# Designs tried in a protein design chat: VHH binders against Proteasome assembly chaperone 1 (psmG1). Part 9

Target 1, 272 residues: Proteasome assembly chaperone 1 (psmG1), of Dictyostelium discoideum (Social amoeba) (q54wb6)
Amino acid sequence: MFGFEIQPVRSRNWEIEEEEDQEVVSVEIPKPSISFVNDNYKLEFNNNNDTPFNIIVSTNGSPSIFVKGCFESNQFDEIADISYSDIKPLKTTNTNTVLNNKCTVYRHKIEKSMIFITVQYDLPSERCFGFTELVLNTFKNVSQVLVLDKILNTHYLSQNYTHPIPPFTRAIFNSLFKNDYSLTPLESSNIIENLSASFLTICQVKYIPACSILNLYESHLNIESVQSFTPIVKSIYPQLFNNSSLKQEDITSQFKLMINALNKRNDKGMYM

## First folded at step 1 (VHH)

Design e07 (framework vhh_7sr4_2)
Fold by ESMFold2-Fast, scan of step 1:
Structure e07 (fold): chain B 272 residues (1-272), chain A 117 residues (1-117)
Amino acid sequence: as target 1 above (272 residues)
Amino acid sequence: EVKLVESGGGLVQPGGSLRLSCAASGFTFSNYWMGWYRQTPGKQRDLVADISSGGSTKYGDSVKGRFTISRDNTKNTVYLQMNSLKPEDTAVYYCAAGRYLTSFGYWGQGTQVTVSS
């Protein structure tokens, strides 16, 4: 080839471009902790390999009101709290504690194999799997899990069906759960999230039968939403309703009081 | 440690009176609902009476007009005054404490009431 001269156009003070440091791609997910009310319960649940547990998990809102109104006052022993360092309990009076921002674990006084977990804080979706693992690692030898949950009507997807006027219920369950209770399955187009998703997924992997009962609701809480759980829970666990000292009218009155407490907070324009 | 200790039970003739007391410790008594329940062996527990932290009372249908529940927050004690006792009032009587619309259920050991001629 022929040579030619290339004139230098500027000084070689241009540095090689350096890459930025890798950004933090994940935020640490806070871990739950369980605290037993006494050391006797802590020892019992660590060493109790004989009795399989039935676990009922109730989420915030109508599921927790249902459980508290039916059972709390006279049928539960409180055994533990499940807490996060960054979720602070609300300081409430005994007339207003349906918004206590706590998760409490109870055992039924008579049906000792029945464990109830009322989750009254709003648990972020990324924490639900860690929560579920803590529960299933703590209460080993689980016979069945029943999740009482809710889904906002505007998030519900119907498939070629004129769906009922809310409130109504749907069920979703893993392959191990036997639907002997005539539960109406959730339509396949719907996406399950949060505690219902984490319990159904982890229970399937651990070979534990699991079912989530979803109350479909409007934005305003009403008594029909709470009462929608009664026939379903009664069909699955009829023994739970044989030991109540409360009359049905008293249970209905408890539901109304709890609903009114929630509605009063919502109506006052509170910033919480 | 939460403790509820009942006293004042016993044997009484029909038409007689008894006063039950329940001494509470291990919690902030004035913030808790207090109640009395009764149970006959082999039967479910029935509400006798309850009293809220604010002093509102409720009675079981079978005892209205005969029994009175009261509380003394300075002594951490709840009382049940039982008048015009009947044989059907024979039961073990249990003191209970709870945050009325919430997660806590504490129970005493029970005290026997027998109404017999």
Scores: ipSAE 0.000, ipTM 0.114, lowest interface PAE 17.3, mean pLDDT 77

Design e08 (framework vhh_7sr4_2)
Fold by ESMFold2-Fast, scan of step 1:
Structure e08 (fold): chain B 272 residues (1-272), chain A 118 residues (1-118)
Amino acid sequence: as target 1 above (272 residues)
Amino acid sequence: EVKLVESGGGLVQPGGSLRLSCAASGSIFSRYAMGWYRQTPGKQRDLVADITYGGSTKYGDSVKGRFTISRDNTKNTVYLQMNSLKPEDTAVYYCAAPIWSGQYFDYWGQGTQVTVSS
């Protein structure tokens, strides 16, 4: 249409500057909603389950590619979507599910206490607490939350004036989580935000053990970033890999396909 | 460590007002969202209100229209103005940043008591 508006292009720096200087305006933040794919799941999860749930939350990028590449094709039941009225899903092919701009909740077919939440939209920081509350109010008996997340290497602060060559992982966890897995703790000068911070915070106050695994990466997504999650998730939840009938070669091919899809999106001038 | 210190709680009559303050130490306050949570005995801790560094706000349904969250970035402080207080607002009120540093959320088990009674 002739009256079609081009959305203003926002730089990260310009947004930060604008927020610091802007007039304080009270705006209602959109609330998330959960929609179950059928009434049987809705009824099941409205009751307190005698077996506590383990929840794995994966943010967009390498965390969601890891989860989807390992488990989506044959080990997941899709149980729900978490949506916002102002975040519109994108039409995608089966090979581009990581670009669907959706948040999908899965249950593992065999390990039915395992819930996976793949967040494929960019969730603004002000929505993270509401998102986290919805999740923890929906799955009322939770034994542990594991968040798979990422941090850009240029934002990482090493304590010893040297840092490893990316990709590598760091862990940050609340006081209730026991590090029996030889996870390397995130150095104390680093700060995390968004979904990882919200889950760690709310889980702490609800007395739920929680851990966030941060993949440190350079700007272009590579297979090594995705694979950095494998030894850690295998250490924490070895049962997820003992029940897998999917060949490692097939998993690797799914990773490459999904990485190529995300890199093509980012290389189309949306990334500098 | 990031440190948050809540103050301003107290005993007030129904229909009264209180203003809670949360002072943040450290150089990270102005870039991050801040929120208020409350917990009553026998209930889970619930979000009362949050505010982005730019001033966008969200409120719990039970407090919308009665409570106002605000922040002063020059003082590294977030406020909760509570008006038309009801007995059901009685709770320990907690300030939280959706930020973790080191291996701790440095705000562990602190809070300010608000009691609304006749």
Scores: ipSAE 0.031, ipTM 0.408, lowest interface PAE 5.3, mean pLDDT 77

Design e09 (framework vhh_7sr4_2)
Fold by ESMFold2-Fast, scan of step 1:
Structure e09 (fold): chain B 272 residues (1-272), chain A 118 residues (1-118)
Amino acid sequence: as target 1 above (272 residues)
Amino acid sequence: EVKLVESGGGLVQPGGSLRLSCAASGFTFSDYYMGWYRQTPGKQRDLVADITRGGSTKYGDSVKGRFTISRDNTKNTVYLQMNSLKPEDTAVYYCAKYRSLGFTYDYWGQGTQVTVSS
């Protein structure tokens, strides 16, 4: 079985000092809150839903650009945002931007059971489990979770001692997820982190199938990194692409605009 | 953005010594637990040593008494002093930033090769 529990990292043979554990445990971790765009959505999602949800979570960078470029303006209804009191949104004139420092929850207009969560803020590792709990408590009947994430190529370990040229993708999934999609598993020596780790772990405990797709990237965001998600998401959820009104060249143009905007922001930060 | 850059690896003879360094940036270094891992081809990644925010240290059984982990919060650097090196210490060594509770890995370095051979 391929999943979080079979990750081939040796367990520690000793205990952590009680003093340090006690200090860490006493630290107050900020909690997320969810705010629905209107009362109709709030009422709908407060009721027990007999229809299972499929949730796609995309982290910042190439995962969120992929989701927004393919779907946002034409296929999505914005239903909620997930916020922290200490994380301030950025003012922007582009509603499709990956620069907003926000986490937005969307529902697909046609495939009403499909929920998309684009996480465009820098979420500290210690908050990832609380974030995941909020999501899974909000959408109580969940059929499957797909996390679109990324991993820096220099942190990737190949077992064959041959290194594929980035960008490429790897998948890691819990024991409940069936790989009917010919996904290439993440080599067993690699460690998963942050939202991928929290979703795979909590979904395993809650008996929800979950899979994380990791885009392996070098350092600078490029269109090939974004496009690496396309064949995989099409194989898992082909229904998402059946009624798209956007041509491939239009989607590619949106990817380029969002990549350019994100790279300009990152370049400015580097020089400061 | 978080960065961990390892250095100090190389080729040494059995019984030799090396000092590995890991330069950290992009986060408040003094707030995090730091560790060193190693990986040999065909084997699982092993925890070599870790160090808490307060400087308390733990070691894997195979390196206890030979290796010393330390940190310098003014330089944002974690070190691994390796003494009495053995051929079985040959591995890629990785620096990690993580929480001690649950051993959640927040970020890893690129790794540095250590080879112990005559």
Scores: ipSAE 0.000, ipTM 0.106, lowest interface PAE 19.7, mean pLDDT 76

Design e10 (framework vhh_7sr4_2)
Fold by ESMFold2-Fast, scan of step 1:
Structure e10 (fold): chain B 272 residues (1-272), chain A 118 residues (1-118)
Amino acid sequence: as target 1 above (272 residues)
Amino acid sequence: EVKLVESGGGLVQPGGSLRLSCAASGFTFSSYTMGWYRQTPGKQRDLVADIYSGGNTKYGDSVKGRFTISRDNTKNTVYLQMNSLKPEDTAVYYCARTLYWGSEYSYWGQGTQVTVSS
């Protein structure tokens, strides 16, 4: 009742239409596929699980650096890849997993109800619905979805609008999500797109609580952008951070390494 | 610009009490973890207490049960109530916008001196 009214997420067209174009091209939208790393995982996730899953989806850039830097080295089991026939993996070095142009699904080694999906490719808006359907059809019993995403500040706010200096975070959530975490809601004038929009919309229809955390950032990737997720994710899932094997210095080093790799590629036009 | 301004330090006798305040500006205070750290000359900074955005707290072993951290999101202020003070509590106390992952990326205040002596 206080603050901002969140605009409905479900008002987007699924296909591109141009009324004045001589050709209206109905293009077949490529469908994603999921491949489990072994048959044991495939069988496990095909059976109904009594314990509901919590799913964390992270988009490329600062969201995936956060997830991979915190957990990938010693907290994750890799269980599956989500791929498209027209999206090809990139070569990676031993230390630059964020440059692989892949979508990898992980399960936490200890908190086995926690599923992480790191989307390292740029997913076009028209593919986000199909991606979201695949995820929710694969992990059938879902208690909550958290999307970690980002918005470039200049695309988000007009020149005449005053705002805090980036990086900072905003949250948008469906009617089922309880904001017990002091999250700052996204201003009502903003329209959500891409994976955040598709997860919020489809989760609402399926009666699954969902929240998207949006990191607002400037054009270059910095450590503060990645670290902006830490207090929020720790508030929502404190159990992920109670592991004594998490070394603060190791996590910080991984963040720096991954940030440098992405910035170097962006400067050379290799990733875009 | 992130600014953290500490106040409330001073000289106090053993067994006494002191309340530190940290006024924050330049960021969305309610969304961040705030903490108190202390440093004795010639030693590294040690965690005294953290308070998460949701109100959950964590304390250093040496102060647990004697110190209480709290926050007021309407005033953008974090507090440290120090009771049963001991000479070994003598240090410069720093307010920080803390990250669980490391202190090098936290913003720090200027510090406030606490001296416990007869």
Scores: ipSAE 0.000, ipTM 0.130, lowest interface PAE 16.0, mean pLDDT 77

Design e11 (framework vhh_7sr4_2)
Fold by ESMFold2-Fast, scan of step 1:
Structure e11 (fold): chain B 272 residues (1-272), chain A 122 residues (1-122)
Amino acid sequence: as target 1 above (272 residues)
Amino acid sequence: EVKLVESGGGLVQPGGSLRLSCAASGSIFSTYAMGWYRQTPGKQRDLVADITSGGSTKYGDSVKGRFTISRDNTKNTVYLQMNSLKPEDTAVYYCAAVYRFGTSYSRPYDYWGQGTQVTVSS
């Protein structure tokens, strides 16, 4: 067999180099804390709950815009914040919360088993494990984790010499997640980092199905990047979109407002 | 519990060949890279070769061109074909299942076999 036996090998050895660096350093890594908005939620989530939770984690950028724009604030109960002592919230003068440098935990008002965690600060790689442990220790009975994340197109390695034009999505998931949703798997030559990596790794050990949906993007955020999550999330959790009172035009308008806010920040070199 | 069981180690003359096999129990192949590491006398473990679930391979500089790693996901088995063996290849060889997701902390969720001795006699 001489056909396609020989393919380009794209080796990523960052994990081994990073692991070696971690072995030689001894440093205290800041730990996250969770603060419930009221004592009723704190008591509820400290007591054993027989109903398993589905957790959707969205990272900064297009994932957070998707979650905030698709779901009205009145569809969510804000239940907690996850914070670090050295990560300061940003003060804003408008209602656009995508620039707030905060991590907020929401519970869906109707689908009580659905927990949303919007991570709008840039979390250093060494903190992602501790963040993930806090989440999974807080919500003790978890049926599935879905991470909405992104990867810069220039860091993407295709196989078989085909390059889709961004934006597009790829999925990476642990052995417990069933791909019943026709998700296109991330090509095996690629390495994911940060929250997607920590959730997939820790969920595998804890026997929790987990999937990360990666939006592949160019340097400037566009509406197609945000909208790329819509069919996927509708396929996995169609119940989230049943009888929505929000019109598609209103959702699109919210996406545009949030995209413009992030692009203006990026164009002016704002630091978070 | 996930266990990895190595076989195929032994004594071989310089220039000879050996094939190592590693059978995995449990479900580790859909998201894990499978690899071979070795520990030479008086040194830490180093990478020999690894292979992702999709078949992409990586080799240590000292073995590139002489060793070939392959996997059979249907049989939950990874193989290391070692050709042109040298005395400096003498080591305990360990099979590992590793998460290759680009985490920057130590690999707390890697699974390791018990190791198999390879001795290349002069």
Scores: ipSAE 0.000, ipTM 0.164, lowest interface PAE 12.1, mean pLDDT 76

Design e12 (framework vhh_7sr4_2)
Fold by ESMFold2-Fast, scan of step 1:
Structure e12 (fold): chain B 272 residues (1-272), chain A 118 residues (1-118)
Amino acid sequence: as target 1 above (272 residues)
Amino acid sequence: EVKLVESGGGLVQPGGSLRLSCAASGFTFSSYAMGWYRQTPGKQRDLVADISSGGSTKYGDSVKGRFTISRDNTKNTVYLQMNSLKPEDTAVYYCAARSIYGLWNDYWGQGTQVTVSS
């Protein structure tokens, strides 16, 4: 009841777990695999690291556009891809990385303990546990996980329905995360899903502080959705913005380019 | 082509009932969770009800006990039975389809007006 943090729930997995017909058939959940760019990275991340990692996971849409638009050009080393055999990458050019249908793992060039995972495919809820376990088994010494995610405004429940016009953000975090950043908590009537739910739940069990930032959005992407992450990420990791070689104008231009490319796909009704 | 077509809206007196229907085509209906959402002028959209592919339901607090969501996978249709209607239920009602087993592609209808007044 009141006084308790809402624990992450895998409520969407009741689509499989609670359906009568599911019990008659064998359902095998596809497993993710990680592929490092080179063997040197593979060896490095298999060894014990005394300096713990901070992991930022960004889901498809505005979260990934935010991360890639801010940091990808000059701040990241690409270290690995996370893939599924049944999820095929899109045939896109390097200039349109937001349209790649891939999951790429980056390390910040200067802040080497900072790992970014941009999940640019849509993960079914039943795969989120396995994805999360792979990440936390790969980067074993983790100080904190920050998930940048989104929730459709029509799925958002407010007690009095008098809240800001979308887009805006809410935070949900496990009992180990200290909210020293004046984050607005997600209202108790809401249930979290998918990657946010799996990271918060598994991190709680593994004693890792975790927080999910949910961008509440309407139908199509706009720049305000992407920019909603900026003050929050700056509050939590101000060091990421002190060493940027990109001008704000360049970052804004990247956001607009990526938003335009994604919206053009949505307008066609087919993601080809 | 993916299409969601809402019907059944209209004008009704307080205490009355309406049944909304949403006919879906162009995707595998049985694999999608379906929902009803509403929006009043100057307000944000609110979840009214949703139903999973397996029939599990969720309702917004203001409609719980008065509204019932159901689906017919044979007819590719989702329904909202609205009972004991109040003036506060006046809104445009939207049908939505949410993927639970494939790519996370949400589809939206164009909306249907429900007006509760004398």
Scores: ipSAE 0.000, ipTM 0.116, lowest interface PAE 20.0, mean pLDDT 76

## First folded at step 4 (VHH)

Design f01 (from d04 with K101R; framework vhh_7nfr_2)
Fold by ESMFold2-Fast, scan of step 4:
Structure f01 (fold): chain B 272 residues (1-272), chain A 119 residues (1-119)
Amino acid sequence: as target 1 above (272 residues)
Amino acid sequence: QVQLQESGGGLVQPGGSLRLSCAASGFTFSSYWMSWVRQAPGEGREWVSSINSGGGSTYYADSVKGRFTIARDNVKNTLYLLMDSLKSDDTAVYYCARYIRSGYPLDYWGQGTQVTVSS
């Protein structure tokens, strides 16, 4: 927890940090690898494309449910997987794709410049920068990155102790991203971590516009958390919804199905 | 206003070592994650390393893992990059940068410090 009283913490001397690192057993950070579905995609993405890509990265939970519920199956071509040797896929049925413990890369069937990366494993913080480097080295000529992420309400720090009722969204973006969408910026006292931090940092260095949309939530996944992304993504990429063959009722039903499947698995885990 | 001032660069032979420093002012340094970024002649900017606000978590580009160490001193408001086993490929201008907060961008507040590794 953050808390509302922030007191100065005694800083660590760099010599002490170096000595502590020497005393710790050296552990290699596992590297990600990308595997294309076929050689045609591998060749296509190794060539320098004249048209730049827009990348949407969704983390596990409500971000991935949103992307899969809106677009998966009828609008996506699966082009690649990003894997780690020590992260094992879960055995899943076709109805439980949101619970597969995989990272899948999709291209939109109509909007060919749109790349979606659904990260459905819990990626440790120390792996996020290596993951981001792999993505941006693989998909050269990137026009913009949008990260769909989440943050637990107890980790959110609001000014003057006034809090909106979760779920709600906040945006954080680099200097290259133009907020033409009336996004509510994340309040100044908050710190960004993990994939949101790694994409915003590396994209700034590479001169790529980037924005992270954070869904602030309480303990359980609910449909309002998933639906919080809808108006924002529609505002940024309206073309994605103009080409949708699914009715809103069908999308809502898919969200509910995926949320129920995830909650039932989590409930069984607590008892077992 | 935020100010970051890099120092410690120089000419070194392959296999040599350098220590870079970045003096921070104009913000609560201990509250921010910090990064080192470099730009080689004719190349784009490359992220090198990051460190969290407390100094307990560090991250490195694959090209520098095992050779570079990022550290910070929150009392002195200073960020460090300890560079060992330097290679010709490490030749670049090195910048320190503050992580984004409140939708504001990464800020580069110095002229950088030049590191040259000669054959």
Scores: ipSAE 0.207, ipTM 0.659, lowest interface PAE 4.9, mean pLDDT 78

